# Designs tried in a protein design chat: VHH binders against Tetrahedral aminopeptidase 4. Part 4

Target 1, 336 residues: Tetrahedral aminopeptidase 4, of Pyrococcus horikoshii (o58468)
Amino acid sequence: MERIVKILREILEIPSPTGYTKEVMSYLEKFLKENEVNFYYTNKGALIAGNHPKPELVVIAHVDTLGAMVKEILPDGHLAFSRIGGLVLPTFEGEYCTIITRKGKKFRGTLLLRNPSAHVNREVGKKERKEENMYIRLDELVEKREDTEKLGIRPGDFIAFDPKFEYVNGFVKSHFLDDKASVAAILDLIIDMKDELEKYPVAFFFSPYEEVGHGGSAGYPPTTKELLVVDMGVVGEGVSGKETAVSIAAKDTTGPYDYDMTNRLIELAEENNIPYVVDVFPYYGSDGSAALRAGWDFRVALIGPGVHASHGMERTHVKGLLATKELIRAYIKWKG

## First folded at step 19 (VHH; from s03 with K99Y)

Design u03
Fold by OpenDDE, last read:
Structure u03 (fold): chain B 336 residues (1-336), chain A 120 residues (1-120)
Amino acid sequence: as target 1 above (336 residues)
Amino acid sequence: QVQLQESGGGLVQAGGSLRLSCAASGFTFSKYAMGWYRQAPGKEREFVAIITRRGTTYYADSVEGRFTISRDNAKNTVYLQMNSLKPEDTAVYYCATWYTGFYWTPSDYWGQGTQVTVSS
C-alpha cells in the first residue's frame, strides 16, 4: 500500500463529522509536529500550517465529513437524527455508526428505514428515504425512551458513520473521500517537502466546516494572495473527471475560478506530465467560494482527485491522489 | 521561569546605527521563531522583524533594507541590527517569541522592552 493511501486510511478511520473534528485535528497536530511543520488554530478551529513567515499561497482542504446529530430519542428508545451536510441517505442506509455523547461516551448503531423488516413492510424497497422515515437503530437493549436516557444519550449528540474503507487494485473505496482524500494528498506532500517547505511562501489550511458552507470564510494569513482549494473532482455524467486524474475546475455552481491560476495549473500539469482534466462542475461549492463571498481579496483556484459517487459510497484511485499531490507540488514550486 | 531581556537601546543621531540583543531563558529557544515589535509614543505596537527557528527572515516594509535580524541558538540570543536610523524609528523595542512561527499570531513571550531614540 502506497504511503498516501496509508495516510488516507488513517484519517478516514477517525470520525470527524462537521462540528466534531477534535480527534482528526489531534492527528494533524501530531503529524505536523513529527514533520517539524509549524501550526496554529484560528478562533473558529481551523488549523493553519507552514514554515514560511510570509505565506502568499494558501492550500486548503477540509477535514470535516458528512454526519448526523441525534434529534430525538424515539418512544421505543432508538434515535431520530438530523443530517450534517448533504448526506445521500439511500447510500448510507445500512451503514454502521458511532453515537458520541457530549460526555465522551460512545455507542454503536445503524442507519435504517423505520419499520425495515421486509416481512411486515412491503414498501421497504420503494419508499423514498427521508430523515423523517429513517432512524438510528441503537445497539443497546432499549425498549423505551428512558432506557436510552439512562445511557446518557441526548439530543445534540453526534453520529459518525463508518467509512467502510477498502483498497482494491489501486482503488480507494470509502465514505468521506470528500475531502479526506485531498487532506491525505497534502499530508503526503508535506512529508516529501518538509526539508524545503520553508523556502516556499506557502501555508496549508485545514478546514473543519466545509460541509456546512462556512469553513473557508475566515482565518487566512494576512499575507494571502492566492488560495488553492484542494477538494474532490467530480466523476459522473456530463463531466470529464477521472478517478485516475486530478481535476482542474474552471467553474462550479458559484462561478468561474481565477483565469490565470487555472491556466497556470493546466500548464504545470502539461509540463510535468500529470494526468489531469479541466472540468465544469454543475452542482458544486467549496471553501474557495466561501472565502470569496466573505469578501477576501485573493485569487482562487480549485483542483482535486476524481471522486466517484460523491456524498455516497465514494471511490477514487491512487493515481488520482498522486496526480493531485504532484500538481500541488508543481504549483508551490512555481510560486517560489 | 521564562525571561526575555533586551539590551542595546539608546540615543543615536539620524543615519546612525544600533544593535539590539535579546537574551532568552526558561524555554527551548531553538523551537521558537524570534522577533521584534516596537511601540512609539501614542501609536500602536507594530511588527518589525521575525526570524524563524530555521533562520528565514521577514521584515516590515518600513524597516526592510535597513534592519537585519539574526539569531544565535548557542547563546539563546536574537539580534536586531538597525542601520540608517530615522527619527520615525524612535520607539520602545520589544523582543517576542512565536512557537507558531507566524508574527500575526499572539506571541508566547515578551520582553520588557528597550528604548531607542533617534534624534534629527
Scores: ipSAE 0.847, ipTM 0.932, lowest interface PAE 0.6, mean pLDDT 97
Fold by OpenDDE, last read:
Structure u03 (fold): chain B 336 residues (1-336), chain A 120 residues (1-120)
Amino acid sequence: as target 1 above (336 residues)
Amino acid sequence: QVQLQESGGGLVQAGGSLRLSCAASGFTFSKYAMGWYRQAPGKEREFVAIITRRGTTYYADSVEGRFTISRDNAKNTVYLQMNSLKPEDTAVYYCATWYTGFYWTPSDYWGQGTQVTVSS
C-alpha cells in the first residue's frame, strides 16, 4: 500500500463529522509535529499549517465529513437523527455508526428504515428514505427512553458513520473520500516537502466546516493572495473526471474559478505529465466559493482527485491521489 | 522560564545605524522564529521583522531594505541591524518569539524592550 493511501486510511478511520473534528485535528497536530511543520488554530477551529512566515498561497482541504446528530431518543430507546451535511440516506442505509456522547462515550448503531423487517413490512424495498422514517438502531439492550438516557446518550450527540474502507487494485473505496482524499494528498506532500516547505510562501488550511458551507469563510492568513482549493473531482455522467486523474475545475455551481490560476494549473499538469482533466461541475460548491462570498480578496482555483459516487459509497484511485499531490507540488514550486 | 533581553538601543542621528541584540533563554531557541516589534509613543505596537528557525526573513514595509534581521543559534541571540535610520524609527524595540512562525499571529513571548531614538 502506497504511503498516501496509508495516510488516507488512517484519517478515514477517525470519525470527523462536521462539528466533531477534534479527533482528526489531533491526528493532524501529531502529523505536523512529526514533520516539523508549524501550525495554529483559528477561533472557529480551522488548522493553519506551514513554515513560511508570510504565506501568499493557501492550499485548503476539508477534514469534516458527512454525519448525523441525535435528534431524539425514540420511545423504544433507539435514536432519531438529523443529518449533518448532504448525507444521501439510501447510500448509507445499513451502515454501522458510532454514537459519540458529549462526555466522550461511544456506542454502536446502524442506520435503518423504521420497521425494516421484510417479513412484516412489504414496503421496505420501496419506501422513500427520509430522516423521519429512518432511525439509528442502537446496539444496546434498550426498550424505553430511560434505558438510553441511562447510557448517557442525549439529543445533540454526534453520529459518525463507518467509512467502510477497502483498497483493491489501486482503488480506494470508502465513504468520506470527499474530502479526506485531498487531505491525504496534502499530508503526503508535506512529508515530501517538509525540509523545503519554508522556501515557499505557502500555508495549508484544514477546514472543519465545509460540509455545512462555511468552512472556508474565514481564518485565512492576511497575506493570502491565492487560494488553491483541493476538493473532490467529480466522476460521473456529463463530466470528464477520472479516478486516475486530478480534476481541474474551470467552473462549478457558484461560478468560474480564476482564469489565470486555472490556466497555470493546466500548464503545470501538461509540463509535468500529470494526468488531469479540465471539468465543469454542475452541482458543486467549495470552501473557495465560501471564501469569495465572504468577501475575501484573493484568487481561487480548485483541483482534486476524481471521486466516484460522491456523498455515497465513494471510490477513487491512487493514481488520482498522486496526480493531485503532484499538481499541488508543481503549483507551489511555481509560485515560489 | 522564557526570557528575552534586548540590548543595543540608544540615540543616533538620522541616517545612522544601530544594531540590536536579543539574548534568549528558557526555551529551545533554534526551534522557533524570532523577531522584533516596536512601539512609538502614542502608537500601537507594530511588527518589524521575523526570522524563522531556518533563516527565512520577512520585514515590515516600513523597514524593508534598511533593516536586517539575523540569528545566531549557537548564542541564542537574534539581531536587528538597523541602517539608514529615520526619526520615524524612534520607538521601543521589543524582541519576540513565535512558536507558530507566522508574523501575523501573536508572539508568544517578548522582552522588556530597548529604546531607539533617532534625532533629526
Scores: ipSAE 0.859, ipTM 0.940, lowest interface PAE 0.6, mean pLDDT 96
Fold by OpenDDE, fold request of step 30:
Structure u03 (fold): chain B 336 residues (1-336), chain A 120 residues (1-120)
Amino acid sequence: as target 1 above (336 residues)
Amino acid sequence: QVQLQESGGGLVQAGGSLRLSCAASGFTFSKYAMGWYRQAPGKEREFVAIITRRGTTYYADSVEGRFTISRDNAKNTVYLQMNSLKPEDTAVYYCATWYTGFYWTPSDYWGQGTQVTVSS
């Protein structure tokens, strides 16, 4: 297993639904310390890392994942939930999850359709899945609401779904490759460049609130002139993305990304023989667009590894991860 | 206990030069960025210069080209060579350390300051 995939696996195994990113941030802290990279936290909880005193380029990726929150304890003691981010519910049905209480206790459960037994529900295979007809089956001996309450579970507790990681023939299969795949690429790059990072005016931004649309809205170094967003590339119908290549996004739903940055990224990909595609994403937003809408005065571009089945049972390839890393490297070096 | 002690301040005529020194103790000096703030009467404290543990420097626009920050890790000392001084450079200069190494973040420690006065 390649180092970049090992890193990816490690961070995927850490539950980090939006709003509960303290554990993954702790991982990053340790990682950065071990690699002698300085960092600090913004008030909102973003982690900024780098060794250059005047970063003009910021590379941003988000550590937060899709998840859920306990909405209600049902009469039978199991849990109603609210989605955090755009979970595609059918693709998470049957997935195991961890319920994390505000006091730090953890419980196990499973996302299921209500009345899921085929022997009593003939509509189990046909019913449209939605929050209202699904629930978290708690792996505890509960029969009533009070039983669950005694466990310390309450509305407002977080629910993190298992990533279901598998590595086969270079393919990384897991939930939450959006955007921990990019985080892994950045971390792997940091290892490669740790001794020379200070030479380049670059900082890294680890965003904890991308999935809810405001992660990239604030907290940038004051000298930021360019923001390189590293997020998932889109693989699917009508787009050019590949799991084995880095996507360069010319445009998403929020508008075109910076013309010059995008062109330079394309040129660098060509010059360095990095497998890439230029793409237009039809249903896509990023921390970059969040930053722009927040009024930040810097140029923004977006790249990332191709991810298939986004917000579901995702898949990418190590070639795409490495391509992403190399393009980030190329751009950093070019700016320096 | 972390201690930062500034020296070298004084009165100088416009166009003149001063060299400030800051002696540091109570922490591993070579592991952290060092730098300088200044505060003029009635004004907010402002960043002047920073030098990373590896010697990369950054200056405020107002002092760029005139001031030079340096460090001697063997002596646990950071210096600020100030040339072409202007009356607007008059301020108390504070030595500072950054565990983060980022000048825009709050310094972790700073000294008592040394007065620099530039006369017209």
Scores: ipSAE 0.842, ipTM 0.931, lowest interface PAE 0.6, mean pLDDT 96
Fold by OpenDDE, look of step 19:
Structure u03 (fold): chain B 336 residues (1-336), chain A 120 residues (1-120)
Amino acid sequence: as target 1 above (336 residues)
Amino acid sequence: QVQLQESGGGLVQAGGSLRLSCAASGFTFSKYAMGWYRQAPGKEREFVAIITRRGTTYYADSVEGRFTISRDNAKNTVYLQMNSLKPEDTAVYYCATWYTGFYWTPSDYWGQGTQVTVSS
């Protein structure tokens, strides 16, 4: 297994739904310390890393994932939930999850349709999946609300779904490749460049709130002139993305990305023989978009590895991950 | 205990030069960025210069080209060579360390400062 995939697996195994990113941040801290990369936290909880005292380029990726929160303990002791981010419920039905209490206790459960037994519900295969008709089946001996309460589970507790990681023929299969795949690419790059990072005016921004739309809204170094967003490329109908290539997004739902940065990224991809596609994403926003809307005065571009079945049972390829890493490297070196 | 002790300040005429020194102790000097702040009477403390553990430097615009920051890890000392001094450079100069290595983040420790006075 390639190092970049190992890193990806490690961070995927850490539950990090938006709002609960403490554990994954701890992983990053350790990683950065081990690689002698300096870092600090913004007030909001973003992690900024780098060894140059005056970074002008910021490379941003988000560590937070889709998830859920306990909304209510149902009369039978199981859990009603609220989605965190754009969780596509049908794609998570049957997935195992961890309920994380405010006191740090962890329990196991499963996302299911209410009344899921086909032998008593003939409509189980036809019902539209929505929060109101789904629940988390708690893997505890509970029969009433009070039983669950005794466990310490309460509304407001986080629910993290299992990534279901598998690595086959270079393919990385998992939930939450958006955007932990890019995080892994950045971390792998940091390992490669750790001894020379100080030479380049670059910093890395690890965003904990992308899935809820405000991760990239604040906290950048004051000297930031360019933001390179590293998020997922889209693989699907009507787009050119490939799992084996890095996508360069000319435009997403929020508008076109910076013309010059985008062109330079394309040029660098060509010059360095990096497999890439240029694409237009129809239903897509990024931390870059958040930054722009927040009023930051810097240029923004967006790249990322091609990810199939986004917000579902996602898949990418090690070639795409490596392509992404190399393009980031190329851009950093070019700017320096 | 972290200690930073500045020296080398004094009175100098405009156009003159001074070299400040800061002796550090109580931490692994070579692992952290060092730098300087200054505070003039009635003004806020302002960043002057920073040098990373590996020797990368950054200067405030007001001192760029005139000041040079350097370090000697063997002596646990950071220096500020100040050339072409101007009256507006008059201030108490403080030695500082950054665990983050970023000049815009708060310094972790400060010295007591050394007075630099530039006469017109």
Scores: ipSAE 0.807, ipTM 0.915, lowest interface PAE 0.6, mean pLDDT 96

## First folded at step 20 (VHH; from u03 with T100S)

Design v02
Fold by ESMFold2, fold request of step 21:
Structure v02 (fold): chain B 336 residues (1-336), chain A 120 residues (1-120)
Amino acid sequence: as target 1 above (336 residues)
Amino acid sequence: QVQLQESGGGLVQAGGSLRLSCAASGFTFSKYAMGWYRQAPGKEREFVAIITRRGTTYYADSVEGRFTISRDNAKNTVYLQMNSLKPEDTAVYYCATWYSGFYWTPSDYWGQGTQVTVSS
């Protein structure tokens, strides 16, 4: 198992639904300290890392994932929920999850359709999955609201779904490759480059709110001129993405990415024999989209490993992870 | 007890030079970026220069090419060589530390300052 995949497994095992990123940030702090990379937090809780005192290039990836939040305790003591981010409910039905209270207690549960037993519900196979007709079955002996309240569970507690990691024949299967695959590529690169990072005017931005649209809206070093977003590429109909390549986005929902940065990324991929594709995404926004919408005067580009079944049970290939890492390296070194 | 003691300030004519020193104690000097900021009466503090723990330097545009920051880890001292001084350089100069390595983050520690006055 390659080091990049080991790192990815480690961060996938740490729950980080948007709003609950303290644990994954603690992992990053330890990682950066061990590799002698300076860092600090922004007010919103993003982690900025680097050793050059004038970073002009910011490489950004997000550490938060899709998830859910306890909305209310039901009359039978189980839980109604509200989605965090664009959680695709049919692809998470039946997944195990952890309820994390505001005081740090953890409980287990399962996302299910309400009245889920096929022997009494003929609609179980046909009913559209909505927050209103699904719930979290809590793995505690509860029969009424008071039972669950006594456990310390309250509206506002986080719900984190199990990632279900596997590594088979170079394929990585897991929920939340968006965007922990990108984070792993950056961390693996940091190990390679730590003794020379101070030579390059680069900082790394680990954002905690991308899945809800404002991770990249603020917190940049004042010296920032370019933003290289590392987020997932897409494998699907109508795009070029491959699990074995890095995707270079020419355009997404928020418009074309910077012409010169995009051309340079393509040239660097070709010069360094990095497997790549150029994609045009019909339904996509990133931390770069948030930065531009917030009014930052940056040139912005987007790259990332090709991910199959995005926002669901995702898969990528180690070749795509490595291609992404190498393209980031090439761009950093090109900036001087 | 963390202490930062600036010295070397004074009155100098335009075009002249001064060398500021900042002696540090009470913390692991080699783990911190060191630097200077300045404040003129009625104005906000402004960043002047920073030197990372590994010796990489960066300067405000207003002083680049004229000022040189350096550090001596054996003496726990940071220096600011100020050449080609102008009246607009008149300010109290404060030595400061940054564990983060980034001058736009809050300083961890700072000194009492040393006055530099440049006559026209």
Scores: ipSAE 0.480, ipTM 0.820, lowest interface PAE 2.8, mean pLDDT 94
Fold by OpenDDE, fold request of step 21:
Structure v02 (fold): chain B 336 residues (1-336), chain A 120 residues (1-120)
Amino acid sequence: as target 1 above (336 residues)
Amino acid sequence: QVQLQESGGGLVQAGGSLRLSCAASGFTFSKYAMGWYRQAPGKEREFVAIITRRGTTYYADSVEGRFTISRDNAKNTVYLQMNSLKPEDTAVYYCATWYSGFYWTPSDYWGQGTQVTVSS
């Protein structure tokens, strides 16, 4: 297994639904310290890393994932939930999850349709999946609300779904490759460049709130002139993305990305023989667009590894991950 | 206990030079960026210069080209060579440390300061 995939697996195994990113941040801290990369936290909880005292280029990726929150303890003791981010419910049905209480206790459960037994529900295969008709089956002996309350579970507790990681023929299969795949690419790059990072005016931004739309709204170094967003490339019908290449997004739902940055990224990909595609994402937003809407005065571009089945049972390829890493490297070096 | 002790300040005529030193103790010097702030009378403290743990430097615009920051990890000391001094450089100069290594972030530790006075 390639180093970049090992890193990816490690961070995928850490539950990090939006709003509960302390564990993955701890991983990053340790990682950065081990690689002698300096960092600090913003008030909101973003982690900014780098070895140059005045970065002008910021590379951003988000560590937070889709998830859920306990909304209600149902009369039978199981859990109603609220989605965190754009969780596609049908693609997570049957997935195991961890309920994390505010006091740090962890329990196991499963996302299911209510009344899921086919022997009593003939509509189990036809019913549209909604928050209202689904629930978390708690793997505890509960029969009433009070039983669950005794466990310490309450509304407001986080629910993290298992990533379901598998590595086959270079393919990385897992939930939450959006955007931990990009995080892994950045971390792997940091290992490669740790001794020379100081030569380049670059910083890395690890965003904890992208899935809810405000992660990239604040917290950038004041000297930021360019923001390179590293997020998932889109693989699907009507787009050019592929799992074995890095996508360069010319445009997403929020508008075109910076003309000059995008062109330079394309040129660098060509010059360095990096497998890439230029693409237009039809239903897509990023921390970059969040930053622009927040009023930040810097140019923004977006790249990332091709990810299939986004916000579902996702898949990418190690070639795409490596391509992403190399393009980031190329851009950093060019700017320096 | 962390200690930062500045020295080398004094009175100098415009166009003159001074070299400040800051001796550090109580922490792993080589793991921190070091630098200098200054505070003139009636003004807020302002960033002057920073040097990272690996020797990368950055200067405030007001001192760029005139001041040079350096460090000696073997001596746990950071220096500020100040050339072409101007009356506007008159201030108390403070030694500071950054684990973050970013000049805009708050410093972790501060010295007591050394007075630099530049006469016209």
Scores: ipSAE 0.841, ipTM 0.932, lowest interface PAE 0.6, mean pLDDT 96
Fold by ESMFold2, fold request of step 21:
Structure v02 (fold): chain B 336 residues (1-336), chain A 120 residues (1-120)
Amino acid sequence: as target 1 above (336 residues)
Amino acid sequence: QVQLQESGGGLVQAGGSLRLSCAASGFTFSKYAMGWYRQAPGKEREFVAIITRRGTTYYADSVEGRFTISRDNAKNTVYLQMNSLKPEDTAVYYCATWYSGFYWTPSDYWGQGTQVTVSS
């Protein structure tokens, strides 16, 4: 198993729904210290890493994932929830999850349709999945609200879904490859470049709020001129993305990305024999979108590994992860 | 106990030179970026120069080409060579540290300062 995939597995096993990223940030701190890379936190909790005192290029990927939050304790002691980010409910139905209380206690549960038994509910196969008709079945002996309150569970507690990691024939299968695949590519690159990283005017931005649209809205080094967003590419109808390649986004819903920066990425991929595609995304936004909307005067581009079944039971291939890493490397070196 | 002791300030004529020193103790000097801020009366503190753990330097535009920062890890000392001084360089100069390596983050430790006065 390649080092990039081992890193990806490690970070996938750490729950990080948006707003609950302390554990994954602690992993990053340890990783960066072991590789002699300096870092600090922004006020919003983003982690900025790098060894050059004048980073003009910021490479950004997000560490937060889709998830849910306890909305209320139901009369039977189980849990109603509210989605965090664009959680696609049908693709998470039946998944196991962890409820994390504000005191740090952890409980297990399952996302299900309400009244989920097929022997009494003939609509389980057809009913549209909505927050209002689904719930978290808590794996505790509870019969009423008081039982669950005694466990310490309260509205506002996070619900993190199991990622379900598997590596088969070069394919990585898991929830939350968006955007932990990109984070893994950056971390693997940091290992490769740690002894020369100070030579390049680059910093890495690990964002904790991308899935709710404001991770990239603030916190950039004052020297920043360019933002390279590393997020997922897309495998699907109407795009060219491949699990074995890095996608270079020419445009998404939030507008074209910078033309010169995008063309440079294409040229670098060709010059370095990096498998790539160029995509135009119909339904997509990124930390780069947040940065531009917030009024930052950056040139912004977006790349990422091709991911199948985005926001669901995702899959990519190690070749696409490596292509993404190599394109980041090539762009950093070009900026030096 | 952390101590940063600046020295080398004084009065000089415009066009002259001074060399500031900052002797450090009480922390692992080689793990920190080191640098200088300055503050003139009635003005905000201004970044001057930083040198990373491994020796990479960066300067404010106002001093680039005239000032040189250096460090001696064996002596736990940071230096600021100031050439071609101008009256606008008149300020108290503070030695500072950054574990983060980035001058725009809060400094971890700072000294008491040394006065530099440039006469016209």
Scores: ipSAE 0.493, ipTM 0.824, lowest interface PAE 2.7, mean pLDDT 94
Fold by OpenDDE, fold request of step 21:
Formats: sequence, C-alpha cells, structure tokens
Structure v02 (fold): chain B 336 residues (1-336), chain A 120 residues (1-120)
Amino acid sequence: as target 1 above (336 residues)
Amino acid sequence: QVQLQESGGGLVQAGGSLRLSCAASGFTFSKYAMGWYRQAPGKEREFVAIITRRGTTYYADSVEGRFTISRDNAKNTVYLQMNSLKPEDTAVYYCATWYSGFYWTPSDYWGQGTQVTVSS
C-alpha cells in the first residue's frame, strides 16, 4: 500500500462528522509535530500549518465529513436522526455507525428504514428514503426511551458512519473521500517537502466546517493572496473527471474560479506530465467560494482528485491522489 | 521556567547601530520561532522581526533593510542587529517566541524588554 493511501486510511478511520473534528485534529497535530511543521488553531477550530512566517499561498482542504446527529430517542429506544451535510440516505442505508455521547461514550448502530423486514413490509424496496422514515437501530438491549437514556445517549449526540474502506487494484473505496482524500494528499506532500517547506510562502488550512458551508469563511493568514482549494473532483455523467487524474475546476455552482490561477495550474500539469482534466462542476460549492462570499480579497482556484459516487459510496484511485499531490507541489514551487 | 533576557540596548545617535541579544531558557529553543517587538512611549506594541526555527526571517516594513534578525541555537540566543537607527526607533524592545512560527499570532513568551534610545 502506497504511503498516501495508508495516510488516507488512517484519517478515514477517525470519525469526523462536521462539528466533531477533535479526534482528526489530534491526528493532524501529531502528524505535524512529527514532521516538524508548526501550526495554530483559529477560534473556529481550523488548523493552520506551515513553516514560512509570511505565507501568501494557502492550500485548504476539509477534514470534516458527512454525518448525523441524534434528533430524538424513539419510543422503542432507538434513534431518530438529523443529517449533517448532504448525506444521501439510500447510499448509507445498512451502514454501521458510532453514536458518540457528549461524555465520550460510544455505541454502535445501523442506519435502516423503519420497519425494514421484507417479510412484513412489501414496500421496503420501494419507499423513498427520508429522515422521517429511517432510524438508527442501536445495538443495545433497549425497548423504551428510558433504556436508551440510561446509556447516556441524548439528542445532540453525534453519529458517525463507518467509512467501509477497501483498497483494490489502486482504487480506494470508502465513504468520506470528500475530502479526506485531499487531506491525505496534503499530508503526504508535507512529508515529501517537510525539509524545504520553509522556503516557500505557503500555509496549509485544514477546515472543519466545509460540509455545512462556512468552513472557509474566515481564519486565513492576513498575508494570503491566493487560496488553492483542494477538494474532490467530480466523476460522473456530463463531466470530465477521472479517478486517475486531478481535476482542475474552471467553474462550479458559485461561479468561475480565478482565470490566471486556473491557467497556471493547467500549465503546470502539462509541464510536469501530471494527469489532469479541466472541468465544470454543476452542483458544487467549496471553502473557496465560502471565502469569496465572506468578502476575502484573494484569488481562488480549486483542484482535487476525481471522486466517483460523491456523498455516497465513494471511490477514487491512487493515481488521482498522487496527481493531486504533485500538482499542489508544482504550484507551491512555482509560487516560491 | 521560561526566561527571555534581553540585552544590548542603550543610547545611540541617529545613524548609529546597536545589537540586541536575547538569551532564552526553560524551553526547547530550536522548536520555536524567535523575534522582537517594540513599544514606544504612548504607542502600542508593534512587531519588529521574526526568525523561524530554521532561519527564515520576516521584518516589519518600518525596519526592513535596516535591521537583521539572527539566531544561534547552540547558545539559545536570538539577535537583532539594528543599523541606520532613527529617532523613531526609540522604544523598549521585547524578545518574543512563537511556536506557531507566524508573526501575527500571539507570542507564547515575552522578555522584560531593553530600552533603545536614538537621539537626533
């Protein structure tokens, strides 16, 4: 297994639904310390890392993932939930999950349709999946609300779904490759460049609130002139993305990205023989667009590894991950 | 206990030079960026210069080209060579540390300061 995939697996195994990113941040801290990269936290909890005292380029990726929150303890003791982010429910049905209490206790469960037994419900395969007709089946002996309450589970507790990681023929299969794939690429790059990072005016921004739309709204170094967003590339009908290439987003739902940065990224990809595609994302937002809407005065571009089945059972390829890493490297070196 | 002790301050004529030193103890010196602040009478404390753990430097615009920050990790000491001094440089100069290595973030530790006075 390639180092970048190993890193990806490690961070995928850490539950980090939006709003509960302390564990993955701890991982990053340890990682950065081990690689002698300095960092600080913003008030919102973003992690800014780098060794140059005046970074002008910020590379941002988000560590938070889709998830859910306990909304209600149902009369039978199981859990109603609220989605965190754009969780595609049908693609998570049957997935195992961890319920994390505010006191740090962890329980196991499964996302299911209510009344899921085919022998008593002939509509199991036909019903539209909604929060209202699904629930988390607790792997505990509960029969009433009080039973669950005794366990310490309450509304407001986080629910993290298992990533279901597999690595086959270079393909990385997992939930939450959006955007831990990019995080892994950055971390792998840091290992490669740790001894020379100080030479380049770059900082890394690990965002904990991208999935809810405000992660990139604040907290940038005051010297930031350019923001390179590293997020998932789109693979699907009507787009050019490939799992084996890095996507360069010319435009997403929020508008076009910076013309000059985008062109330079394309040029660098060509010059360095990095497999890439230029693409237009039809239903896509990023921390970059959040920053722009927040009124930050810097140029923004977006790249990332191609990810198939986004917000579902996702897949990418090690070639795409490496391509992403190399393009980031190329851009950093060019700016320096 | 963390200690930062500044020295080298004094009275100098405009156009003159001074070299400040800051001796550090009580922490792993090589893991921190080191730098200097200054505070003139009636003014807020302002950033002067920073040097990262590996020696990359950054200066305030007001001192760029005139001041040079350096460090000796073997001696746990950071220096500020101040050339072409101006009356406007008159201030108490404080030694500071940054684990983050970013000059805009709060410093972790501070010295007591050393007075620099530049006469016209």
Scores: ipSAE 0.845, ipTM 0.932, lowest interface PAE 0.6, mean pLDDT 96

